# Ledger of designs, part 19: VH-VL binders against Rho GTPase-activating protein gacT (gacT)

Target 1, 189 residues: Rho GTPase-activating protein gacT (gacT), of Dictyostelium discoideum (Social amoeba) (q54nl0r163to351)
Amino acid sequence: VPLTQVPCRAGSNVPIIIEKLIDHIERTSLNSEGLFRIPGVDLTINQYIKLFDNGEDVDVSPIEPYTAAGLLKRFFRDLPVFVPQSINKRVVSLFIDEEGKKKPVDMEILSNLRVLVHQLPTVHFEVMQELTNLLGKLMSRSDQNKMTISNIAICLVPTLNCVPAIVTYSIQMHDFFYNEVFPQHHLYY
Below, E stands for the ipSAE of ESMFold2; O stands for the ipSAE of OpenDDE; V2 stands for 0.75 times the mean of E and O plus 0.25 times the DockQ between their complexes.

## First folded at step 4 (VH-VL)

Design ua32 (from u06 with heavy chain S31Y; framework fv_utomilumab)
Fold by ESMFold2-Fast, scan of step 4:
Structure ua32 (fold): chain C 189 residues (1-189), chain A 123 residues (1-123), chain B 108 residues (1-108)
Amino acid sequence: as target 1 above (189 residues)
Amino acid sequence: EVQLVQSGAEVKKPGESLRISCKGSGYSFTYYWISWVRQMPGKGLEWMGKIYPGDSDTNYSPSFQGQVTISADKSISTAYLQWSSLKASDTAMYYCATYEDFGSGYLYYFDYWGQGTLVTVSS
Amino acid sequence: SYELTQPPSVSVSPGQTASITCSGDKLGDYYAHWYQQKPGQSPVLVIYQDSKRPSGIPERFSGSNSGNTATLTISGTQAMDEADYYCQAWDESTYGVVFGGGTKLTVL
């Protein structure tokens, strides 16, 4: 199912399944070692997907950490498109030159990446914002959970089916990409 | 090395059911989408749809939605293409195809192809 | 509903450069990939991601993609290059893959 066709609350652009799972994970699961890396219970994931697909008011509170993370990963992997290929192609061109050589990363490249992220359809943009906000909180607890930016990227980038730089810079510079007002120090890296 | 091995040629009559297979080996079968592609005699390639074997999620081309069923059995690394009732117009070569490029699935190209299964439907 | 248009046939003499075009609305915003198919054989990927060559594909194969047109170029064309060539792109409206109609390359 396309992301824009997944049920949202009235007045919201974030699917109910994402809202509930992110809130639950943030409250209960951020210290779990290997979160998003260690598999959850597939049978339980399948059952919850069916409950959400049927439009039921799903109580996610009993879902254990690895299964909740697994359910969220399954949702993203099943999306036909999360980041349009046209945006992915433009992102690659920011970081790789015509000879295939990696460009040095500076604030001009990151500012152009920000522009491309803001070209995502509204639902996709807000979902990316919520997901990368959660992942930034997970990364901040890497001493406990062992999920460094590298481990997060390895586990999630293939699932999100997009250029890694979109996810990794959104995590590392979340305020720069997603808040309407940015601290000035973000411009001086 | 990555290999896709398809089932043998089939000769059927209109109205009969059929299921053909594509067995993957040499890679992590559940991590990559498998696509089915039709080629009618003397005609070009037509993408029919794809399946992610890890959870059996499917996407179909609008032209093939409701005409065929794509499924997979991850325990034996096999994808399937199935017809409930064949038509003479289903006579074609059918290919399965995949890729092996971790983190590049958004590119949607195929670097590995099965050998093809010829399906002939005639009275 | 997105459609890729290729010329049905292209003819070149041995050693000449063959050029096969693939046209689609704003195709340059998306990646184009190219496949070679010889009679009775499965397609073989010869160019992916507009211009990249898979391992084992000769240097005489190259590609480009800008505006509405992707182009497969075969320099110093050899008899063995005689085949059908198909372009392919992603169609975001159907969340699927589309192929061009194919071009028969004849080496005279």
Scores: ipSAE 0.561, ipTM 0.831, lowest interface PAE 2.1, mean pLDDT 89

Design ua34 (from u06 with light chain Q49E; framework fv_utomilumab)
Fold by ESMFold2-Fast, scan of step 4:
Structure ua34 (fold): chain C 189 residues (1-189), chain A 123 residues (1-123), chain B 108 residues (1-108)
Amino acid sequence: as target 1 above (189 residues)
Amino acid sequence: EVQLVQSGAEVKKPGESLRISCKGSGYSFTSYWISWVRQMPGKGLEWMGKIYPGDSDTNYSPSFQGQVTISADKSISTAYLQWSSLKASDTAMYYCATYEDFGSGYLYYFDYWGQGTLVTVSS
Amino acid sequence: SYELTQPPSVSVSPGQTASITCSGDKLGDYYAHWYQQKPGQSPVLVIYEDSKRPSGIPERFSGSNSGNTATLTISGTQAMDEADYYCQAWDESTYGVVFGGGTKLTVL
């Protein structure tokens, strides 16, 4: 199902399943070693997917950490699109030249990346904001949970089907990408 | 090396059921999507749908939704394409193909193809 | 309903440059990929990500994609290049892939 068709609460652009799982993980799971890397219980994940698909008011409080993280990963993997290919293509062009060589990263490139992130559809943008906010908190506890930015990228970026730079810079510079004002005349088409 | 091996040619009558297979080897079968592509005699390529074998999640082209069933058995690294009731218009070559999932999962190209299964439906 | 349009046939003499086009609304915003198919054989990927060649594909093959049109270019065309060529892109409206109708390349 497309992200825009997943049920949200009245007045919200974030799907209920994401809202509940992120809140639960943030409260209970951030110190779990290998969170998002270590698999949860498949049968339990399948059961909760069915409950959410049926539009039920799901109580996520009994879900153990690895299963909750696994359920969130399953949701993103099953999306037909999270970051449109057109946005991904333009992000690659910011970092890689026509001959396949990496460009030096500076504030101009990062500002252009921010513009592209803000061109995501509203629901996709707010979901990316909430997800990368959670992942930043997970990263901040990497001494306990062992989930460095590199480990987060390895286990999650393939699930999100997007250019790694979108996710890694959103995590590392979250305020810059989601909380700071930037001028619209910096749109790069 | 990645290899996709498909089942042999089939000759069927209208109304019969059929299941053809695509066995993957040389890669993590549960980690990559497998697509089915139809080619009618003398015609071009048509994408039918795909399956992620790790959890059997499927996505169908609107033209094929409800006309075929795509499934997979990860214990034997095999994907299936199935018809409950064949029509003469199902006569075609059917290919399975896979695409990148890691680092390039947003590119959606097919770098590995099966040899094809010819299905002939006639009275 | 998203359509990729290719010419049904292109003819060139040996050693000449063949150009095969693929047109779709705003195709340049998406990646185009190209496949070669010879009679009785499975398709073979010859260009991916607009312009990249898989290992084993001759340097004679190149690609571009801008605006509404992607182009497969074969320089110094050889008899062995005679085949059907298909372009392919991602269809954002159906969340699947779409193929062009194919172009038969004839050499000589």
Scores: ipSAE 0.655, ipTM 0.851, lowest interface PAE 1.6, mean pLDDT 89

Design ua42 (from u06 with heavy chain K50Y, light chain Q49Y V97Y; framework fv_utomilumab)
Fold by ESMFold2-Fast, scan of step 4:
Structure ua42 (fold): chain C 189 residues (1-189), chain A 123 residues (1-123), chain B 108 residues (1-108)
Amino acid sequence: as target 1 above (189 residues)
Amino acid sequence: EVQLVQSGAEVKKPGESLRISCKGSGYSFTSYWISWVRQMPGKGLEWMGYIYPGDSDTNYSPSFQGQVTISADKSISTAYLQWSSLKASDTAMYYCATYEDFGSGYLYYFDYWGQGTLVTVSS
Amino acid sequence: SYELTQPPSVSVSPGQTASITCSGDKLGDYYAHWYQQKPGQSPVLVIYYDSKRPSGIPERFSGSNSGNTATLTISGTQAMDEADYYCQAWDESTYGYVFGGGTKLTVL
């Protein structure tokens, strides 16, 4: 099912399943070692998917941390398109030159990346915003949970099927990408 | 130096099971997708599916869904392609392929290929 | 399913320019990549991201991609360029890869 067809609450652009899982994980799971890396219980994930697919009012409060993270990963993996390939293509072009060599990352490249992120459809943009906000909070507790930016990227970027830079810079510079309006805010190094 | 080394040629009969392998070295095995590509004798390249060894996530071309199983063993940096019951139409060269990205790329192309495993299925 | 169409064969004389096309619906919205395959050998990447050359690929290889058609161009074609050439792109509907049918380049 396309992301734009997943049920949302009245007045919201974020699917109910994402809203409930992100809220639950944020409240209960951010100190869990290896969250998103350590697999949850597949049987339980499959059961909860059926409940959401049936349009039930799902209580996620009993879901243990690794299974909740696994359910969220399964949701994103099953999406037909999260980040369109046309956007991925343009993002790659920001980071390589005409000779195919990696460019040094500077403010101009990051500002252009921000423009491309803002070209996502509204639902996709707000979902990316909420997801990367959660992941930034997870990263901020890496001394307890061991989920550095590198570990987060390794276990989640394949699931999201997008250029890693979209996710990693959204996590590390969340306010710049999602909370500022044009013209862009200055970066601090 | 990135290398993909595949298992040797196989000669099998219809109905037999088979598993072929692709061992990666010289890069972070769990960080990049490995794809399997079929080439029937005298025919073109066909993408079959991929695996991300970091979490064993797989995806298959619709033409190969249910016909083969792709798996990986992180402890020995090896990906596998497996048939439960071979058919004569499975006779082909099978390649594994991956990429080593510049650090901000995507799974778009294959700059590293294995040498291929020839599978012959005949009665 | 998404398909990429290539001519089955292209023939040129040594020193001439060879052009191999790859057509697909809105292919210009995706990256096209090109592989060379000689008999008994694995494919070799010759162009990636529409127009970029890997290290070791001669400058006479170039590429473009716009609208529905990507083109691999080989200037001053040499006998050693005789091979099968495949285009490849990403298929958004399957979250995977699609290859063109291949073009046999003959240098007479």
Scores: ipSAE 0.016, ipTM 0.572, lowest interface PAE 7.6, mean pLDDT 86

Design ua43 (from u06 with heavy chain K50I G103W, light chain Q49Y; framework fv_utomilumab)
Fold by ESMFold2-Fast, scan of step 4:
Structure ua43 (fold): chain C 189 residues (1-189), chain A 123 residues (1-123), chain B 108 residues (1-108)
Amino acid sequence: as target 1 above (189 residues)
Amino acid sequence: EVQLVQSGAEVKKPGESLRISCKGSGYSFTSYWISWVRQMPGKGLEWMGIIYPGDSDTNYSPSFQGQVTISADKSISTAYLQWSSLKASDTAMYYCATYEDFWSGYLYYFDYWGQGTLVTVSS
Amino acid sequence: SYELTQPPSVSVSPGQTASITCSGDKLGDYYAHWYQQKPGQSPVLVIYYDSKRPSGIPERFSGSNSGNTATLTISGTQAMDEADYYCQAWDESTYGVVFGGGTKLTVL
């Protein structure tokens, strides 16, 4: 199912399943060692997916940390498109030179990356904003959970089907990418 | 430095099971995707599927979904391609391939290839 | 499913420029990569990200990609360039890789 077709609350652009899982993980799971890396219980993940697919009002509060993270990963893995390939292609082009080697990263490259992130469709942009906000909080507790930026990138970015730089810089420079009001996206007042 | 070494040639009969291997060295095995590519005699390259060894996440080409199983063993830096029951039409050269530049993600290109494993299935 | 179309063969005299095309719907929205395969050998990456050359690939090899068509160009073609050439791109519908059917380059 396309991300834009997933049920949201009235006045929200973030799907209910993402909202519930992010809230739950943030409250209960951020100190769990290897969160998002260590697999959850597949049977339980499959059962919860069916509940959400049936349009049920799902209580996520009993879900164990690794299973909650696994459910969130499964949701993103099953999305047809999270970041359009045209945007992924343009992002790679920002970071490689004429010989195909990585450029030194400067504020011009990061400002251009920010422009591309803001070209995401509204639902995709707000989902990326909420996800990378959660991941930044996870990273801030890496002493407890062992999830450094590298570990987060390695285990999550392939699931998101996007260029790692989109996620890693969104995590590390979240305010720069998401807390500035941009013409494509208006804050709720 | 980066090297993929595949298991040796196999000669099998229809209905037999088979598992071939691809051992990675000289890089972080769990940080890169490994793909399997089939080439039937005299024909082109066909992408079969891919695995992320870090969490064993897999994605298959629709033509190969249910036909083969891709797996990996992190402890020995080895990826596998497995058939439960071989058919004569499985006769082909099988390559494993990966890419060194993880930051580009899983979706771009293969800069390192194994030497290939020839699988012959005949009665 | 998403398909990449290549001419089955291209012939060129030594020293001439060979052009091998790869066509797919909106291919310019994706990166095209190119592989050379000689008989009995594994494929070798010769162009990636539409136009970039890996270290060790002669500067005679170049690439482009726009609209629906990617092109591999070999200038001053030599006998050693005889090989099968495959293009590759991303198939968004399967979240996987798609290869073109291959082009046999003959230098004669």
Scores: ipSAE 0.059, ipTM 0.632, lowest interface PAE 5.9, mean pLDDT 86

Design ua44 (framework fv_utomilumab)
Fold by ESMFold2-Fast, scan of step 4:
Structure ua44 (fold): chain C 189 residues (1-189), chain A 121 residues (1-121), chain B 108 residues (1-108)
Amino acid sequence: as target 1 above (189 residues)
Amino acid sequence: EVQLVQSGAEVKKPGESLRISCKGSGYSFTSYWISWVRQMPGKGLEWMGKIYPGDSDTNYSPSFQGQVTISADKSISTAYLQWSSLKASDTAMYYCARDFGSGYLYYFDYWGQGTLVTVSS
Amino acid sequence: SYELTQPPSVSVSPGQTASITCSGDKLGDYYAHWYQQKPGQSPVLVIYYDSKRPSGIPERFSGSNSGNTATLTISGTQAMDEADYYCQAWDESTYGYVFGGGTKLTVL
């Protein structure tokens, strides 16, 4: 199912399944070692997917950390598109030259990346914003959970099917990309 | 060496069921998608659908949704394409291909040798 | 649905440059990939991501993609290059793949 067709609450652009899982993970799971890297229980993930697919009002509160993270990963894996190919192509061109060499990263490239992130459809933009906000909080607790930016990228970028730079810079410079009111020359942690 | 090996040619009558296979070797089978592509005699390539063997997630072209079932058995690194009831219009060469889905920038880097399916009364 | 249009045939003499086009609305906004298929054989990837060449593909193969048209170029065309060529891109209307109708390249 396309992301824009997934049920949202009235007045929200974020799907209910994402809203519930992100809230649950943020409240209960951020100190879990290897969150998003260690697999959850496949049978439980399959059961919860069916409940959400059937339009049921799902209580996610009993879900264990690794299974909740696994369910969120499965949701993104099942999406036909999260970041449109046209935007992915333009992002690659910002970082890689015509000979396949990586360009030095500066604020001009990052500002252009921000423009491309803001060209995502509204639902996709707000979902990326919420997801990368959660992942930034996970990263901030890496002393406890062992999930550095590198570990987060390894386990999640393939699942999201998008250029790694979109996710890694959104995590590391979240306020720059998603906060509409920020100082132009300051990056928040 | 990466290799996709498909099952042999099939001759069937309308209404019969059929399952053809595609076995991957030389790579992590559960880390790549497998796409199925149809080529009718003398015609071009048509994408039918794909499967991710790691969790058996499937995506179908709208033209093939409900006409075929794609499945995989990761214990033997094999993907399947199945018909419950064949039609004469299913006569075609069927290819499996490894689908590089990283970064949502898809292309098919390795192809099976093809399975010819002939359906006639 | 989104359609990619290729000429049905292109003919060149040995040593000449062959150009095979693939046209689609705003195709330059997507990556184009190219496959070669010889009679009785499976397709082989010859160009991916508009202009990248897989290992083992001769350097005489190149690609470009801008505006509405992607182009596969074969310089110094050889008899062994005779084949059907298919372009492939992303179809936003179906969230899947679309192939061009194919071009038969003949080397006289």
Scores: ipSAE 0.012, ipTM 0.594, lowest interface PAE 8.2, mean pLDDT 87

Design ua45 (from u06 with light chain Y31W; framework fv_utomilumab)
Fold by ESMFold2-Fast, scan of step 4:
Structure ua45 (fold): chain C 189 residues (1-189), chain A 123 residues (1-123), chain B 108 residues (1-108)
Amino acid sequence: as target 1 above (189 residues)
Amino acid sequence: EVQLVQSGAEVKKPGESLRISCKGSGYSFTSYWISWVRQMPGKGLEWMGKIYPGDSDTNYSPSFQGQVTISADKSISTAYLQWSSLKASDTAMYYCATYEDFGSGYLYYFDYWGQGTLVTVSS
Amino acid sequence: SYELTQPPSVSVSPGQTASITCSGDKLGDYWAHWYQQKPGQSPVLVIYQDSKRPSGIPERFSGSNSGNTATLTISGTQAMDEADYYCQAWDESTYGVVFGGGTKLTVL
């Protein structure tokens, strides 16, 4: 199912399943060693997917950390598209020149990456914002959970199916990408 | 060294069920999508669908949704393509294919292919 | 319903440059990939991500992708290059992979 067709609460652009799982993980699971790396229970994940697909009011409070993370990963893997290929292609062009060489990363490249991130459809943008906010909090507890930026990228980038730089820079520079004033958002300074 | 080994040729009658296999080795089988591609005799390549063996997540081409089932058994590193009731129009070469460039799944290319399984359906 | 159109056949003499086109609406916004298939064999990736060569593919193979058309170019074409060639891209309308109809390259 396309991300824009997944049920949201009235007045929200974030799907209910993402909202509930991110809130639950943030409250209960950020100190779990290897979160998103260690597999959850497949049978339990399948059962919860059916409950959400049936439109039920799902209680996520009994879900153990690895299964909650596994359910969130399954949701993203099931998406037909999270980042459109046209945006992925433009992002690669920011970091790789016409000769196939890596460009040195500077603020101009990162500012252009921010412009491309803001070209995501509203639902996709807000989901990326919420996910990378959670992942930044997970990274900040890496002393306890062992999930460095490298480990997070290894576990999640293949699941999100997008250029790694979108995710890793969103995590490391979250305020720059999501909270600073963007010229196209003239109503909010 | 990545290798995909497919099951042998099949000769079946219309209405019979069939399951063919694709065994992966030399890479992390549960970490990469495996796609199935059909090639009818003398015709081009058609993408049928894919599976992520780590959690059995599947995605089908609209032309093949409901006509075939894709599954995987990660304990033996094997993906399957199954028909409940074969038709003469299912006569084709079937390939499994994957990629191994970590973090490049969004490119949607296939650098590793099985040798193909010829399925012949005739009365 | 996204469709990639290739010429059904292209003929060149040995040593000449072969050009195989793949046309699709706004194809240059997507990555194009190219496969070579010889009779009785599985497809082999010869170009990916518009212009990149996999390890083991000769330098005479090159690619480009702009506007509505991706092009596979084979310079100094040899008899061993005789094969069917397929382009492939991502189909945003079906969220799946689409292949072109294929081009038979004849080297005479």
Scores: ipSAE 0.639, ipTM 0.847, lowest interface PAE 1.5, mean pLDDT 90

## First folded at step 5 (VH-VL)

Design sb1 (from sa18 with light chain L34Y S95D; framework fv_masavibart; at its last look DockQ between E and O 0.69; V2 from the best seeds 0.00; counts 0 for: pae E 3.3 > 2)
Fold by ESMFold2, look of step 5:
Structure sb1 (fold): chain C 189 residues (1-189), chain A 121 residues (1-121), chain B 110 residues (1-110)
Amino acid sequence: as target 1 above (189 residues)
Amino acid sequence: QVQLVESGGGVVQPGRSLRLSCAASGFTFSSYAMYWVRQAPGKGLEWVAVISWDGSDKYYADSVKGRFTISRDNSKNTLYLQMNSLRTEDTAVYYCARVSDYEIGWYFDLWGQGTLVTVSS
Amino acid sequence: QSALTQPASVSGSPGQSITISCTGTSSDVGSYNYVSWYQQHPGKAPKLMIYDVSNRPSGVSNRFSGSKSGNTASLTISGLQSEDEADYYCSSYTDDYIYVFGGGTKLTVL
């Protein structure tokens, strides 16, 4: 199911399943060691997927941390497209020079990456914003949960099937990407 | 001259230990995750162990867990594999491999030439 | 099922095109776009030919291309040349957070 077709509350661009799971994880699970790395209970994940698919008003409060994280990962893994391929290819071009060599990261590259993130379709943009906000909070507690940016990049980011930099910099520099007013990029063409 | 060079292979009896080294040159070693990948005679490639760029995260294949230890010394640009309790099934060419920057993706963009480990009675 | 299945061998004549398949599951190839292909000549280390399903690194001939459909990734070599004779391995990210390899395919140029 395309992300734009997943049910949202009236006036919201964030799917109900994502909103409920992120809220639940944020309130109950951020100190859990290995969150998003340790698998949840597959049977329970499958049961909740069916409930959400049927349009049920699902109570997520009884879901244990690893199963809630696993359900969120399964949602993204099963999306046909989260980040459009056209955006992925343009992001790679920011980081790779004409010889195929990785460029040193600077604020010009990061500013251009921010522009590309803001070109995501509205639902995709708001979902990325909410997800990376949660993951930033997770990372800030890495001394307890062991989920450093490196662990998040290897264990969770691949489920999004996008160039990892889109997500990892959104996590580490969330205000820069989502909360700061920034100059229009048209002056830099 | 960007390269990886393995050393420390040889012939050993089952139950013995061996330590492999991988010397990196021509690139910023501390920026990259590293793998050990092995290839038994006439067989395909099998990942063995992984270590993050700063050494904080390590992963092992089930076949070697508890027997092998991956480590790195970023000040010496060197990757290590300590192989204990060796079995005949561990006989293989052992490669060290550099993983691309996780910002772009995860694939092996640089390989060493390999070092042969033979475990036989 | 984290293992990736490749045909044991494939052959072609110079100038032809050949395709090597790599079949996994929904736990790897089917769910992740982190599929790569490696060429290995006898006695040599593997060389990266394709990454992220279809991307070609600098210095790799455009005769090599990659694609994916469902649980199967494919490497296509057009304009086959004698130096293309080698073993080819696919690799994919998995639900276990590691990269696994296919069993390898021996390409023979007739």
Scores: ipSAE 0.454, ipTM 0.772, lowest interface PAE 2.9, mean pLDDT 87
Fold by OpenDDE, look of step 6:
Structure sb1 (fold): chain C 189 residues (1-189), chain A 121 residues (1-121), chain B 110 residues (1-110)
Amino acid sequence: as target 1 above (189 residues)
Amino acid sequence: QVQLVESGGGVVQPGRSLRLSCAASGFTFSSYAMYWVRQAPGKGLEWVAVISWDGSDKYYADSVKGRFTISRDNSKNTLYLQMNSLRTEDTAVYYCARVSDYEIGWYFDLWGQGTLVTVSS
Amino acid sequence: QSALTQPASVSGSPGQSITISCTGTSSDVGSYNYVSWYQQHPGKAPKLMIYDVSNRPSGVSNRFSGSKSGNTASLTISGLQSEDEADYYCSSYTDDYIYVFGGGTKLTVL
């Protein structure tokens, strides 16, 4: 089911399942070692997916940390498209030079990346914002949960099926990407 | 120049141990996950072990689990593969390979030329 | 952690176009756009030819292209040349946080 067709609460563009799981994980699971890396219970994940798909009012409070994380990952993985390939290709082009070598990352590149992230469909953009906010909180506890930016990237980027930079910089520079005023004079073609 | 150079290969008897090294140069070694991939004579590529950027995560193929240990010293820009209890089926060219960084992709963008390990009685 | 399925061999004449298939499952090729292709000449290390299904690294001939449909990725080589004779391997990210390789395909240029 496309992201835009997933049920949302009144006044929110973020699907209910994402809001509930993010809130639950944030409250209960941020200190769990290897969160999003250690698999949850597939049977439970499948059961909850069915409930959400049926539009049922689901209580996620009983879900243990790894299963909750697994459920969130499964939701994203099952999306037909989260980040359009057109955006992925353009993002890659920001980071490589004419010889195909990776360029040193600077604010110009990151500013252009910001522009591309803001070109996501509204629902996709807001979901990315919420997800990366959660992952930022997770990362901040890496001394305990061992979820460094690298470990988060290896677990979540494939799930989102996108260029890693979109997620990693959204996490590390969350305020820059989502809370600062978007410069209207900045153009990217 | 960006490159990987494997060393430590040779001929050993079954049951013996061997330690392979992979020296990295020309790039920030600590920013990349690394793989050991091997290729038996006349056969295909087989992943052996993977280690994350900081060494916090390690994964092994079932065929080598419990016998091989992957490690890295980022201060020396070197990847290691400790191979214990070697078997004849471990005979292969062993490659170290770099996984693209967490910015632009997921693929093996850099390979060493490999080092041959021969296990024979 | 089984290998991806490739044909053992393919052949073509100079100037022809050939395609090599790489069939996986919904847990690898079908779920992720992280399919890569590698060329290997005898006695040499693998060389990256295609990454992320269809992207071509700098220095790789535009005769090489990649695509994916369902659980099957494909490498197409157009305008086949003698130097294209080599083994070709596909690789894909998997649900197990690892990359797996295909069995390899030997390309013969007739």
Scores: ipSAE 0.368, ipTM 0.787, lowest interface PAE 1.6, mean pLDDT 90
ESMFold2 (binder alone), look of step 5: mean pLDDT 91; pTM 0.913
OpenDDE, look of step 5: ipSAE 0.062; ipTM 0.679
ESMFold2, look of step 6: ipSAE 0.395; ipTM 0.748
ESMFold2 (binder alone), look of step 6: mean pLDDT 91; pTM 0.906

